# Designs tried in a protein design chat: miniprotein binders against q53ft3. Part 199

Target 1, 195 residues: q53ft3
Amino acid sequence: MFGCLVAGRLVQTAAQQVAEDKFVFDLPDYESINHVVVFMLGTIPFPEGMGGSVYFSYPDSNGMPVWQLLGFVTNGKPSAIFKISGLKSGEGSQHPFGAMNIVRTPSVAQIGISVELLDSMAQQTPVGNAAVSSVDSFTQFTQKMLDNFYNFASSFAVSQAQMTPSPSEMFIPANVVLKWYENFQRRLAQNPLFW
Short names: E, the ipSAE of ESMFold2; O, the ipSAE of OpenDDE; V2, 0.75 times the mean of E and O plus 0.25 times the DockQ between their complexes.

## First folded at step 21 (miniprotein)

Design Z23 (at its last look DockQ between E and O 0.44; V2 from the best seeds 0.49)
Fold by OpenDDE base, look of step 21:
Structure Z23 (fold): chain B 195 residues (1-195), chain A 83 residues (1-83)
Amino acid sequence: as target 1 above (195 residues)
Amino acid sequence: SPIQEEFEKLMERAEWHFEWAEQYYEWGDKEYALLYFEFAARVFRKAAELAKKNNDPESYKEAIEYAEEAQKYAEEIQKELEK
């Protein structure tokens, strides 16, 4: 349902589903990360009246996870960029992941997505410094993100003759990825903040 | 009173959403601006309902006026996105 991308790193399209309504991505070496993109894969939309609350977790000085609400994704806003570099000194807030037995490793942060009612999301207040403040930042990051994702996806491209039967695996045609990329590029050119 | 405190917290949260909606709109992120104006409107309405239950017509009026303003901006942005 969700993807997560850090510029210069491999895209993550397989979140760990820790509950029916909760998904987690691991971000190793989080100290070097300035921005993260969270996006819907487009395979499964949110149900009507629902969206996703996006949380960031980093280990504090004691190694305990500190969770902060970054913002939201919805069917109308299927992708968002968050600045996480300035969050390291923040205090934790209430989060939906506290009861989850998530394996924590030093230097690994996490992005958590909780599927929630829009009404419930409206009751939450994201950390203000997670917002991206410049069009330039969006544009630069988006371009890096697009290139990274396209390169990553293309690296797995195989011809039909090269495919091996795997009933448990789902496959996405390369042309779907290309179409997505082209559409995204077009929209980006029209409005750098369309997403 | 506990009810007044809750009302003030709702108003503060709604105002936060409203301010960020304006900021996102200024940055050109209309989809997020829309989302946050909608959130503002929802929370202002919730505050209004609380004021109504508390028989506070002044607080009710204030919250409703802000809710209507937020809703108006949301509707305007929605129209822009549909063009």
Scores: ipSAE 0.357, ipTM 0.761, lowest interface PAE 1.2, mean pLDDT 83
Fold by ESMFold2, look of step 21:
Structure Z23 (fold): chain B 195 residues (1-195), chain A 83 residues (1-83)
Amino acid sequence: as target 1 above (195 residues)
Amino acid sequence: SPIQEEFEKLMERAEWHFEWAEQYYEWGDKEYALLYFEFAARVFRKAAELAKKNNDPESYKEAIEYAEEAQKYAEEIQKELEK
């Protein structure tokens, strides 16, 4: 029903269902994560009058989970980006995951999605520092990743006259990387969501 | 009193949603703007019902006026999304 994406990591589409209305994704090495994307897979909508409250959990100094409400996903807003970099030392809030048997280690955080009535969701206030502009954040993230790749790949560029022979390695001409970079940047400027 | 404290907390919560709805609208996220205006209206109406139960017509009027304003914004954004 749900997916979870972190930049530089494989998308997760197999949530751990911990109750009929509760879903969890594990986030190992959570200290390195600044943003998460939570989205509906598109095959099963929420029932009418319901939506999803999205939480972030990290272990405190005693190893106990601290849950923060990030925001919501609904049939009318099926995908959202949340900032979590500023939440890793915050106080916990009320949450619906208390009695669930969730297996995790001290270095693993979690994203929890609780399917709830819209009336119940309206009584909750997300942490304000998790809010981002989804379109602007996507474009900014994508441009930074693209720049990082191009700069890294370019740092290894050599001419054929300068190459050290290495018959067990595969090589790509730098022009291919440059052409890809230019084409991708043009497409991103035309439609930031074309990917 | 406990009832007045709950009323004020509901109004603060609704105002929080209303202000975030305005922020999301300014950012161009009409889907979240709609959601948060709808949430604000729901919480303002809950505050109004509490004020009515507490025989406080001035608080009732205040909460209903805010609920109607939030709902009006939500309906306008809904029309924009249906285009």
Scores: ipSAE 0.663, ipTM 0.883, lowest interface PAE 1.3, mean pLDDT 80
ESMFold2 (binder alone), look of step 21: mean pLDDT 89; pTM 0.882

Design Z24 (at its last look DockQ between E and O 0.29; V2 from the best seeds 0.00; counts 0 for: pae E 1.8 > 1.5)
Fold by ESMFold2, look of step 21:
Structure Z24 (fold): chain B 195 residues (1-195), chain A 83 residues (1-83)
Amino acid sequence: as target 1 above (195 residues)
Amino acid sequence: SPIQEEFEKLMERAEWHFEWAERYYEIGDKEYALLYFEFAARVFRKAAELAKKNNDPESYKEAIEYAEEAQKYAEEIQEEMEE
């Protein structure tokens, strides 16, 4: 019914069903994860009037699970990106997973999806609203890329007096674009979400 | 009173959803904007029911007007998504 994707990892399409209405994905090495995509596989929609509340859980210093509501997925919003990098020291929220016996290791977090009535979901408030729009993420990445390029290129600017008879025009040495390209590629390859 | 405190909590929750719906709409996430306007409308209507039980017609009117506004935005967004 659900899929879970972390950048640089294989997509998970086989959730652990821990109850008729509750599904869980394990996230090993969760400390290295900044974003998680939760999505419906498209084969089984939510029943009419229902949707999914999405939670993030990590073990606290005592090994006890701390659950936080990330947001929602529904038939009308079947895919969402959640930022979890800032949540690993946050306080827990009210959640429906507390009665379940879930086996854990110290570095394994979980994504939980609880199928609930829309009326019940409306009574919940996500922590700091971790949901990230795909459009918003693309816009933010694009702006940061533009800022990075402009600042890098401008650090190599030379005056007109150094290159041409038009003294008020600034020019960039031709190899600066290549230097920026190589630097940005390296950073992106090391962390595709560095922005 | 306990009923007034519950009414205020419901209004705050609905306003939270309403404000985030507006933000999602502004950045182009029409699917979440629709979802959160619909959630806001549901919670505002619940607040209106409490005001009615408390025989508070001014609070009832306020909550219903907000619920109808949220529902109107949700319907407009749904029409945009069908275009």
Scores: ipSAE 0.541, ipTM 0.848, lowest interface PAE 1.8, mean pLDDT 78
Fold by OpenDDE base, look of step 21:
Structure Z24 (fold): chain B 195 residues (1-195), chain A 83 residues (1-83)
Amino acid sequence: as target 1 above (195 residues)
Amino acid sequence: SPIQEEFEKLMERAEWHFEWAERYYEIGDKEYALLYFEFAARVFRKAAELAKKNNDPESYKEAIEYAEEAQKYAEEIQEEMEE
């Protein structure tokens, strides 16, 4: 349902589903990450009246996870960019992922997406410094990330004849990635801050 | 009173959404602007309902006026996005 993109890194499309309504991406070497893009894959929309709350988790000085609300994704806002570099000294809570048995490594941060009612999302306030504040920073970041994502995704493209049956694996058609990329580029061109 | 404190918390949350909606609109992110104006409107309405239950017509009026303003901006942005 979701993808996660870090500039200069491989796109993650296989979130760990830790609950029916909760998905987690691991971010190794998180200290070098400034921005993260979270996006819907376009395969499964949110149910009517629902969206996703996007959380960031990093280990504190004791190695315990600190969760902070970054923002939201919805059917109307299927992708968003978050600044995480300034969050490392912030306060957070363990909810909604604190009760989940997630394997943690001290050098690995996490992006968590919780599928929630829009009414419940409206009752939450993201951390203010997670929002991208300048058009210029966003445009530069987005362009680099999109190019990297496209190059990465295309490098794994195989023809149907080259596919081996793997019933245990889920596949995303290359066309889905391309359509997402094209839509993102169009929106970026129309509004550099559309995300 | 506990009800007054809850009302104030709702108003503060709604105001936060409203301010961020304006900020996102200024930077051109209409989708987030729309979302946060809608959130603001929802929370202001919730505050209004609380005021109504508490028989506080002044607080009710204030919350409703802000809800209507947030809703108006949401509608205007929605119209802009459809053009």
Scores: ipSAE 0.579, ipTM 0.855, lowest interface PAE 0.8, mean pLDDT 83
ESMFold2 (binder alone), look of step 21: mean pLDDT 89; pTM 0.873

Design Z25 (at its last look DockQ between E and O 0.01; V2 from the best seeds 0.00; counts 0 for: pae O 11.0 > 1.5, placed apart)
Fold by OpenDDE base, look of step 21:
Structure Z25 (fold): chain B 195 residues (1-195), chain A 83 residues (1-83)
Amino acid sequence: as target 1 above (195 residues)
Amino acid sequence: SPIQEEFEKLMERAEWHFEWAERFYEWGDKEYALLYFEFAARVFRKAAELAKKNNDPESYKEAIEYAEEAQKYAEEIQKELEK
C-alpha cells in the first residue's frame, strides 16, 4: 500500500503492518537523512473518507521513541516529501503508535502511517517545517528529473539508419539509462534539493 | 519552421547540459562536469549541422562557438583530472 524513499537508498515497498490501520518503515542511520518521501504504491487506495497520517519517530536521549506528525497522504495527494533533519530536537506529540509494542533499535528511526478519517486528520497540526511546503517543489523536482533524463538520454540517441533499416525509430543505448541514474542518485544523495 | 524549431530544441538541450556541467564542477564532481560538457559540445554540433542544412550561417556560427566553448571546458577539466 505504501512506499518510502530516502535519497541515495533503495526504495522501501514492504511496510511492516503493525495493525489493521498502521504501517511502519524502518530508517537506519536516520541522522544522515534530510528528507523522506512517502507515497502510495497505487495498488490499494484509501477507503472512501480516509487518508494517512504520517509520523516520524526517533529515539530520545533515553532511547525512548519520540513521535511527531509530519503530514498527510491521501488518494488526492498520494505522495509527500518531508524534511526530518530539523526534527531531531523537537518535542513529541500525541500519536497513534504509543500503545504499540514496536521493537526498535536505538540507531533506527521509523516512519509510521496511520490510516485515519479525513475529518480527524484535518484537526491535527503537523510539526512546523516538516512538510516541504509546496506541491510545487515536488512538481519541480519531478519535472527537473524527467527533463534531465530526457536531455541526457537523447544526447546518445542514434537513428535506426545508423543501426538497421527502420529509419523512423531512435535507439538509445541501455547503459545511458544506468549512467543517468547513477549521476542523479549521487546528486540526490548529496543534496536532495539540488534541482 | 520545423527545422528552426528543431534547432532551438537542440540548442536548449545543449545549454541544459552546459548548465549541469557547470553545476557539477561547482559541486566538485569533475568527472560528471566533464561528461556533461562533452554532451553539450556534441549537441551544439548537431545544432550547427542542422543550421548549415537550413542555410542559416548565423545560427551555425552561434552553435559552433558554444560547441567550442564546451569542448574547451571539457579539455580543461580533463587536464585537471590527470593531475
Scores: ipSAE 0.000, ipTM 0.235, lowest interface PAE 11.0, mean pLDDT 78
Fold by ESMFold2, look of step 21:
Parts: sequence; C-alpha cells; structure tokens
Structure Z25 (fold): chain B 195 residues (1-195), chain A 83 residues (1-83)
Amino acid sequence: as target 1 above (195 residues)
Amino acid sequence: SPIQEEFEKLMERAEWHFEWAERFYEWGDKEYALLYFEFAARVFRKAAELAKKNNDPESYKEAIEYAEEAQKYAEEIQKELEK
C-alpha cells in the first residue's frame, strides 16, 4: 500500500505490518538521513473518510523510542516529503504505536503509518518543522543530488596519460559531465520547476 | 472554566491548521493546502458545536465564521486542482 524512499537508497515497498491499520519501515543509519519520502504505491486507495498519519521514531539518549508526528498522506495528497534531521533531539508526540511490539536496534529509526479517520487526523498537530515546501525542498534535494552525482562521477575520471587499453569499455570525458552539471545548475537557479 | 479551556484549545488547533494551510498554499503545495484548510474547518466546527452546547452564541458565531472561511479557501483550491 505504501512506499518509503531516502535519497541514495533503494526504495522500500514492503512495509512491516504491525497491526491491521499500522505499517512501519526501518531506517538504518538514520543519523545520515535528512529527508524521507512517503507515498502510496498502487491502485488501493484509503477507504472513504480515511487517511494516513505518518510518524518518525528514533531512540532517545536512554535508548527508549520517541515518536513524532510528521504529517499526513491521503488520497488527495498521496506523496509527501518530510524533514527528519531536526527531529533527533525533539520531544515525542501522541502516537498509536506500541513500543514493546516493534523490534529495533539503537541505530535504526522507523517510519510509521497509521490508517485513521480524517476526523481523528484533524485532531493531531504535526511537529512544526517537519513539513517541507514541495518547491523549495525539491530544489534543495535536486541540487544536493546533482552535487553528489558530480563528485561521484569525477572520482572515476582519468587523464589520457593514465588510461590503459580496454576496447570493450566505454569512457565519458569528464568535461562532458561538468558541462551537463553546470547547465543543470543554471536552469535550477533560474526556474526550480523547469523540468 | 473547563469548557472554556476546551473551546480555546480547539480554536488554537484549528488556527494551527489554518496557518499551515496558508503556508502550504504560498509554497505551491495546493494538495496540502486543501487538506489543512479542510482540517481547520472540521476543528472550527467542533469548537462551534461545543459553544452551542454551552449556550454561548458569541463563541458559536466566531467559530462558525472561521469554519466557513476555511471551507471557502478549501473549495477554491479544489477548483484549482480540478482544472
């Protein structure tokens, strides 16, 4: 029903169902994660009058789980980006998950999705700095991804003096990658939604 | 009084949703703006129902006017999304 995506990681599409109406995704090495995307996968919508409350859980300094409401997904908003980097020292929220029923290790956080009535969801207020503007956050995420791609690709660049003969291999000159990177950055700066 | 405190908490919650709906709209996230205006309207109407049960017509009028304003924004945004 749900997917969870972190930049640079394989998309998760097989949530652990911990109750009829509760789903979780594990986030290993959560300290390196700044944003997560939560989305609906397929052709099964929420039942009429229902939606999903999305929570983030991390272990506190005593090793106890802290749950924080990030926001919501619904049939009308089936995909959302949440910032979690500022939540690692925050205080908990009201939550429907039981800590004793969820297995975890100290370096693993979780995303929890609780299927609830819209009337119940309206009674909840997410942690204030978890919501991220789709335009501004997409621009920042894309810029970070482009920087990462350029740095990664550049680490494989070789000069002609360093090349060995390998007729079955294809090479991309580093300046082509640089030109693409510079042009894409320029377009993003001029119009974040040009694509 | 406990009933007035409950009314005030409902109004604060609804205002929280309303303000975030406005921010999402300014940011271009019309789907979240719609959702949060609808949530605000639901909570304002809950506050109005409490005021009515407490025979407080001034608080009722205030809450229902805010609920109708939030609903108006939600309806306008829904029309924008259906285009």
Scores: ipSAE 0.574, ipTM 0.860, lowest interface PAE 1.7, mean pLDDT 78
ESMFold2 (binder alone), look of step 21: mean pLDDT 90; pTM 0.887

Design Z26 (at its last look DockQ between E and O 0.37; V2 from the best seeds 0.62)
Fold by OpenDDE base, look of step 21:
Order: sequence, then structure tokens, then C-alpha cells
Structure Z26 (fold): chain B 195 residues (1-195), chain A 83 residues (1-83)
Amino acid sequence: as target 1 above (195 residues)
Amino acid sequence: SPIQEEFEKMMERAEWHFEWAERYYEWGDKEYALLYFQFAARVFRKAAELAKKNNDPESYKEAIEYAEEAQKYAEEIQKELEK
């Protein structure tokens, strides 16, 4: 349902589903990360009246997770970019992931997406310093992310004849990725800040 | 009173959404601007309901006026996105 992109890193399209309505991406070596893009894969939309609250978690000085609300994704806003580099000194907020036993490594941060009612999302206020304000920075980051994602995804492309049956695994058709990429490029061309 | 405190929290939250909506619009992110104006309108309306329950017609009027303003901006942006 969701993907996570970090510039210069492999794209993550397989979130750990920790609950029916909660998804988590691991971000190793998070201290080197400035920006993160969270996006919908386009395969499954949010139900009507619902969206996703996007959280960031990093370990504090004691190794305990500190969660902060970055922002939102919705059917109308299927992708968003967040600045996480300045969040390391922030205070934690209430988060929907506290009751979950998530294995954490000190050098690994997490992106959490909680599927929630829009009405509930409206009752929340993201951290302001997670917003990306620069058109230039946004455009530059987007280009790098798109290239990385496309290159990564295409490297795993196989024909039907080359596939090995694996009933336990989910597969995403290449055309889904391509369609997403094309739509993303189109929107970027129209509005570099469509995130 | 608890209801007054809740009202004030809702007004503050709605104002936060409204301000960020304007900022995103200025940056050119119309989709987020739309979302946050919608959030602002929704929360202002909730504040208005609280004011009504608290028999505070002045606060009710204020909240409704802000809700209408937020809704107006949301509708304008939505029209822009549909062109």
C-alpha cells in the first residue's frame, strides 16, 4: 500500500504491517538522512473519509523511541516529502505505535503510517520543521528519488517465464510501477510542489 | 470549564491548520493547502458546536465565520485543481 524513499538508498515498497491499519518502514543509519518521501503505491486507495498519518521515530539518548507526527498522505495527496534531519532534538508526541513490540536497533529510525479517519487526522498537528519549504530543494530531491526508485524497481523486473512460484510472496506488476512513475513525473512537471 | 478549554484547543488547532494551508499555497503545494483548509474548516465547525453547547453565541459566531472562510479557500483551491 505504501512506499518509502530515501535519496541515495534503495526504495522500500514492503512495509512491515504491524496491525491492520499500521505500517512501518525501517530506516537504518538515519542520521545521514535529510529527507524522506512517503507515497501510496496506487494499488489500494484509502477508503472514503480516511487517510494516513505519517510518523517518524528515532531513538533518544536512552535508546527509547521518540515518535513525532510528520504529516499526512491521502488519496488527494498520495505522496509527501518530509525533512527529518532537524527532528532529532524534538520532543516525542502521542503516537499509535506505542503498544507494538517493534524490534529497534539504536542506529535505525522508523517511518510509521497509521490509517485513520480524516476527522481524526484533523485533530492532530504535525511538527512544523518537518515541512519542506524550498522549491529547489524539493525538485532536486524528487528527481534523485524518482531515478533511484525506477532504477531499483527495474533491476528486479523478470518475465513471467523467469518467475519462480512463491505462494508466500506478494508481487507488484511492473506496469503498476511504471504508471506510478509516469503520473509522478506528470504531476512534478505541472507543479514541483505537488507533494 | 472543560468545554471552554476544549473550545480554545479546537480554535488553536484550526488556526494552525489555516496558517499552514496558506503557507503551502504560497509554496505552490495546492493539494496540501486544500487538505489543511479542509481540516481548518472542520475543526472550526467543531469549535462552533462546543460554543453552542456552552451557550456562548459570540464564540459560536466567531468559529462559524472562520469555518466559512476556510471552506471558501478550500473550494477555490479545489476549483483550481480541477482545471
Scores: ipSAE 0.715, ipTM 0.906, lowest interface PAE 0.6, mean pLDDT 85
Fold by ESMFold2, look of step 21:
Structure Z26 (fold): chain B 195 residues (1-195), chain A 83 residues (1-83)
Amino acid sequence: as target 1 above (195 residues)
Amino acid sequence: SPIQEEFEKMMERAEWHFEWAERYYEWGDKEYALLYFQFAARVFRKAAELAKKNNDPESYKEAIEYAEEAQKYAEEIQKELEK
């Protein structure tokens, strides 16, 4: 029903269903994670009048689970990104995963999704520091992609003195890639949605 | 009183949703803006029902006016998403 994505990791599409209306993803090495994307796979929509409350759980200094409400997913908002880097020292909140017996290690956090009535979800307030602008998310992914591409392409750069003859091969001066990169970054900073 | 305390907490939750709906709208996340305006309207209407039960017509009017404002924004955003 749900997927969970962390940058640089394989997408998870097989949530552990821990109750009829509760689903969990494990996040190993959670201390290295800054953002998480939670989304509906599209195979099973929420019933009318229902949606999903999304929680983050991590072990505190004593190894006890701390749960915080990140936000919501619904049929009308089927995908959301949440910032979790600021939550790993935060305070817990009321949550519906009370007596769940889930085996995990101290370095493993969890994303929990509870299917609830929209009226019940409306009575909850997420932690404010988990909110992420969709524009900021796009900008961050795009910047990381641009940096990765530029560094990769630049690792193959050679001077004319280093070139071997290759008449069947087409070449592009390295400064073309740099100019494209600089122009793209400038445009993205002015309008992250220019594409 | 316990009923007045509950009313004030409902208004605070609804205002929280309303303010975040505005932020999400400014950020261009119309789907979340719509969701949070709808949540604000739901909670403001529940607060109005509590005020009515408590025979507090001034609080009732306040909550209903905020609920209608939230609903108006939600309807405008829904039209934008349907384009």
Scores: ipSAE 0.692, ipTM 0.888, lowest interface PAE 1.1, mean pLDDT 81
ESMFold2 (binder alone), look of step 21: mean pLDDT 89; pTM 0.881

Design Z3 (at its last look DockQ between E and O 0.50; V2 from the best seeds 0.63)
Fold by ESMFold2, look of step 21:
Structure Z3 (fold): chain B 195 residues (1-195), chain A 83 residues (1-83)
Amino acid sequence: as target 1 above (195 residues)
Amino acid sequence: SPIQEEFEKMMERAEWHFEWAERYYDIGDKEYALLYFEFAARVFRKAAELAKKNNDPESYKEAIEYAEEAQKYAEEIQKELEK
């Protein structure tokens, strides 16, 4: 239902489902990460009246998870970039994930997505450090990369629906990510500012 | 009172959403601007219902006026996105 992308790493599309309405991505070596992109796969929208609260979790000095609310994704805002570089020593937020029984591994953080009612999401405020509210080259590049991936993957969704008699189900072939990555790398090598 | 404290916390949360909606609008993220104006309106309306339960018509009026303002911005942005 969700994807998670960090610049320079492979996109993750196979979240660990830890509850019916809760999904987690692991972020190894999180101290090297400054931004994370969270997005919805186009095949599974939120039910009406619902959306996703997005959290960042890092292990404290005791190896216990500290969860912080980054922001939200919804059907009307299906992708977002969050800054996590300023959050790696902050105070925790109230969160719906409970004890995750995380192994004490100081270099692994998590992105958590909780599917909730919009009314419940509205009652919480993200940590201010996570917001990306100014235009800069890195943020602009990352957003264009996400848009490019979404547009490319969506063009294959029509052809996958035609191949499957179940028209409410769409597939994304594994090679779509490879095709996108190869094309993006080629364009970037030819013109680093093509985006 | 505890109810007045809860009302004021709700108003602060709604104002937080409203301010971020404006910031997102200023940088051209109309989807987040819409989301945060809608969230502000939702929280202002919940604050108004709390003021109504507390028999506080001035707080009710204040909260509903802010909710209507946030909703107006959301509707204008929704119209922009649908073009």
Scores: ipSAE 0.671, ipTM 0.886, lowest interface PAE 1.2, mean pLDDT 78
Fold by OpenDDE base, look of step 21:
Structure Z3 (fold): chain B 195 residues (1-195), chain A 83 residues (1-83)
Amino acid sequence: as target 1 above (195 residues)
Amino acid sequence: SPIQEEFEKMMERAEWHFEWAERYYDIGDKEYALLYFEFAARVFRKAAELAKKNNDPESYKEAIEYAEEAQKYAEEIQKELEK
């Protein structure tokens, strides 16, 4: 239902479903992460009147998790970018993940998504410093993300002579990826919020 | 009173949503602006209902006026997104 993206890392599409309405992504080496993208996969929409509250957890000085509300995703806003680098000194808030025995490693943070009623979501206030507050910050993040994706995809490029028959797999020409990348960069330069 | 405290908390929350809606709109994120204006309107209306229960017509009027303003902005953004 959900995906999680960190610039320079592989896209995560396999969230751990810890409850019927709760999903968790692990973020190893979280101290190096500035921004996280949370998005809907498009396979299953939220039910009518529902959305997702997005939480971030990091270990405090005692190794205990500190949870903070980053923001929201909905059918109308299926993806969002959050700044997490400035949250390390923040105070914890009430969160829906407290009763879950999540295996914690000191260097691993977590993104939690709770499926909730929009009415309930409206009663919550995200941490202010988690929002992307400038076009410049957004542009920089997007550019890094695109570069990483392109580099990752290109690393799997093979010549036609190197291809092995795999009837069950679909293949995309590398030139298609490059063209997409170039078009995306052009559009980003013209309007950072073109999507 | 407990109801007055709850009213004030809702007004503060709704104002937070409203301010962030404006910020998101200014940076061009219309979808998030829309969401937060809708949240603002919803919470202002809840505050208004509390004021009504508390027999405070002035607070009721204020909350309703802010709710209507937030709803107006939400509707305007929705029209922009449909274009």
Scores: ipSAE 0.670, ipTM 0.892, lowest interface PAE 0.7, mean pLDDT 85
ESMFold2 (binder alone), look of step 21: mean pLDDT 89; pTM 0.870

Design Z4 (at its last fold request DockQ between E and O 0.55; V2 from the best seeds 0.66)
Fold by OpenDDE base, look of step 21:
Structure Z4 (fold): chain B 195 residues (1-195), chain A 83 residues (1-83)
Amino acid sequence: as target 1 above (195 residues)
Amino acid sequence: SPIQEEFEKMMERAEWHFEWAERYYDWGDKEYALLYFEFAARVFRKAAELAKKNNDPESYKEAIEYAEEAQKYAEEIQKELEK
């Protein structure tokens, strides 16, 4: 139902479903993360009148999780970017994940998504310093993400002469990846919010 | 009174939503602007209902006026998104 993306890292599309209405992503080495994108996969929409409250948790000095409300995703706003780098010194808030036994490690933060009524979501106030300007943040985030992906993919490039028979494997021509990258860059330049 | 305190909390929350709606709109995020104006309108209406229960017609009027303003902005943004 949900995906989570950090620039320079692999996209996460397999959230841990900890309850019927609650999903969690692990973010290892969270101290190096500035921004996180949370998005709907598009397979299952929210029921009518419902959306998702997006929470961030990090371990405090005692190793206990501190949860903060970042913001929301809805059918009308299926993706959002949050700044988490400035939250490390913040105070915790009430959160729907407190009763769950989630395995925590000191270097791993978490993104939690709680499916809730829009009316209930309206009664909550996100932390203000998690909000970002979409135009500025999307451009920077997307560029870093794309560069990382391109570099990663290109590292596996081999010539036809270097290929070994592997009937079970599918191969993608490098020029396809490059073309995709160039097209995406062009669209991003025209409209940073095209997606 | 407890009802007055709840009213004030809701007014503050609704105002927060309203201000952030404007900010998101200025940033070009119309979808989030829409969402937060809708939230503002909902919470202002809830505040109005509390004022009504508390027999405070002045607070009721104020909350309703803000709710209507938030709703108006939401509707305008919705029209922009549909073009």
Scores: ipSAE 0.760, ipTM 0.921, lowest interface PAE 0.6, mean pLDDT 87
Fold by ESMFold2, fold request of step 22:
Structure Z4 (fold): chain B 195 residues (1-195), chain A 83 residues (1-83)
Amino acid sequence: as target 1 above (195 residues)
Amino acid sequence: SPIQEEFEKMMERAEWHFEWAERYYDWGDKEYALLYFEFAARVFRKAAELAKKNNDPESYKEAIEYAEEAQKYAEEIQKELEK
């Protein structure tokens, strides 16, 4: 029903179903994760009048879960990006997962999705610092990816005088990579959603 | 009073949703803007129901006006998404 994606990791599409209406994804090595995408796979929609409340949980120093409401997904908003980097030191909130038998490993956080009535979801207020502008998030991620690529590629740049002959290999002049990078940055600044 | 305190908490919750709906709309996330305006309307209407049971017509009027405003924005955004 649900998927969970973290940048640089394989998408998770096989949630642990811990109750008829509750689904969980494990996030190992969670301290390095800044953002998470939660989405519906499109195979099973929410029943009419229902949606999903999305929670983040991390273990405290005693290994006890601390849960925070990130936001919602519904048939009308089937995917959302949440920021979790600022939540790992936050206080817990009331949540529906405490009465379930969930095995917790230290250093592993969780994303929980609780299928609820829209009326019940409306009575909840997410933590505000989990909210992400889709434009700002994609721009930030894409800029860091471009910076990383440029820094990586430029570390291998050599002048024509330094190049070892290697007729079986193909090379790209560094200025072509730079022009691509500059063009991509310009396009991103003009329209962060161009991709 | 406990009933007035409950009403005020409902209004605060609905206002929280309303303000985030406006923020999401400004960011271009029309789907979330729609969701949060609809949530605001739901909570404002529940607050109005409480005010009516408490025989408080001024609070009822306030909550209903906010609920109708939130619903109006939701309907406008729904039309934009259907295009």
Scores: ipSAE 0.740, ipTM 0.904, lowest interface PAE 0.8, mean pLDDT 79
ESMFold2, look of step 21: ipSAE 0.704; ipTM 0.895
ESMFold2 (binder alone), look of step 21: mean pLDDT 89; pTM 0.878
ESMFold2, fold request of step 22: ipSAE 0.708, 0.716; ipTM 0.896, 0.897
ESMFold2 (binder alone), fold request of step 22: mean pLDDT 90, 90, 89; pTM 0.883, 0.884, 0.881
OpenDDE base, fold request of step 22: ipSAE 0.690, 0.679, 0.683; ipTM 0.896, 0.893, 0.895
ESMFold2, fold request of step 24: ipSAE 0.591, 0.649, 0.701; ipTM 0.864, 0.871, 0.890
ESMFold2 (binder alone), fold request of step 24: mean pLDDT 90, 89, 89; pTM 0.884, 0.879, 0.880
OpenDDE base, fold request of step 24: ipSAE 0.687, 0.680, 0.683; ipTM 0.896, 0.894, 0.894

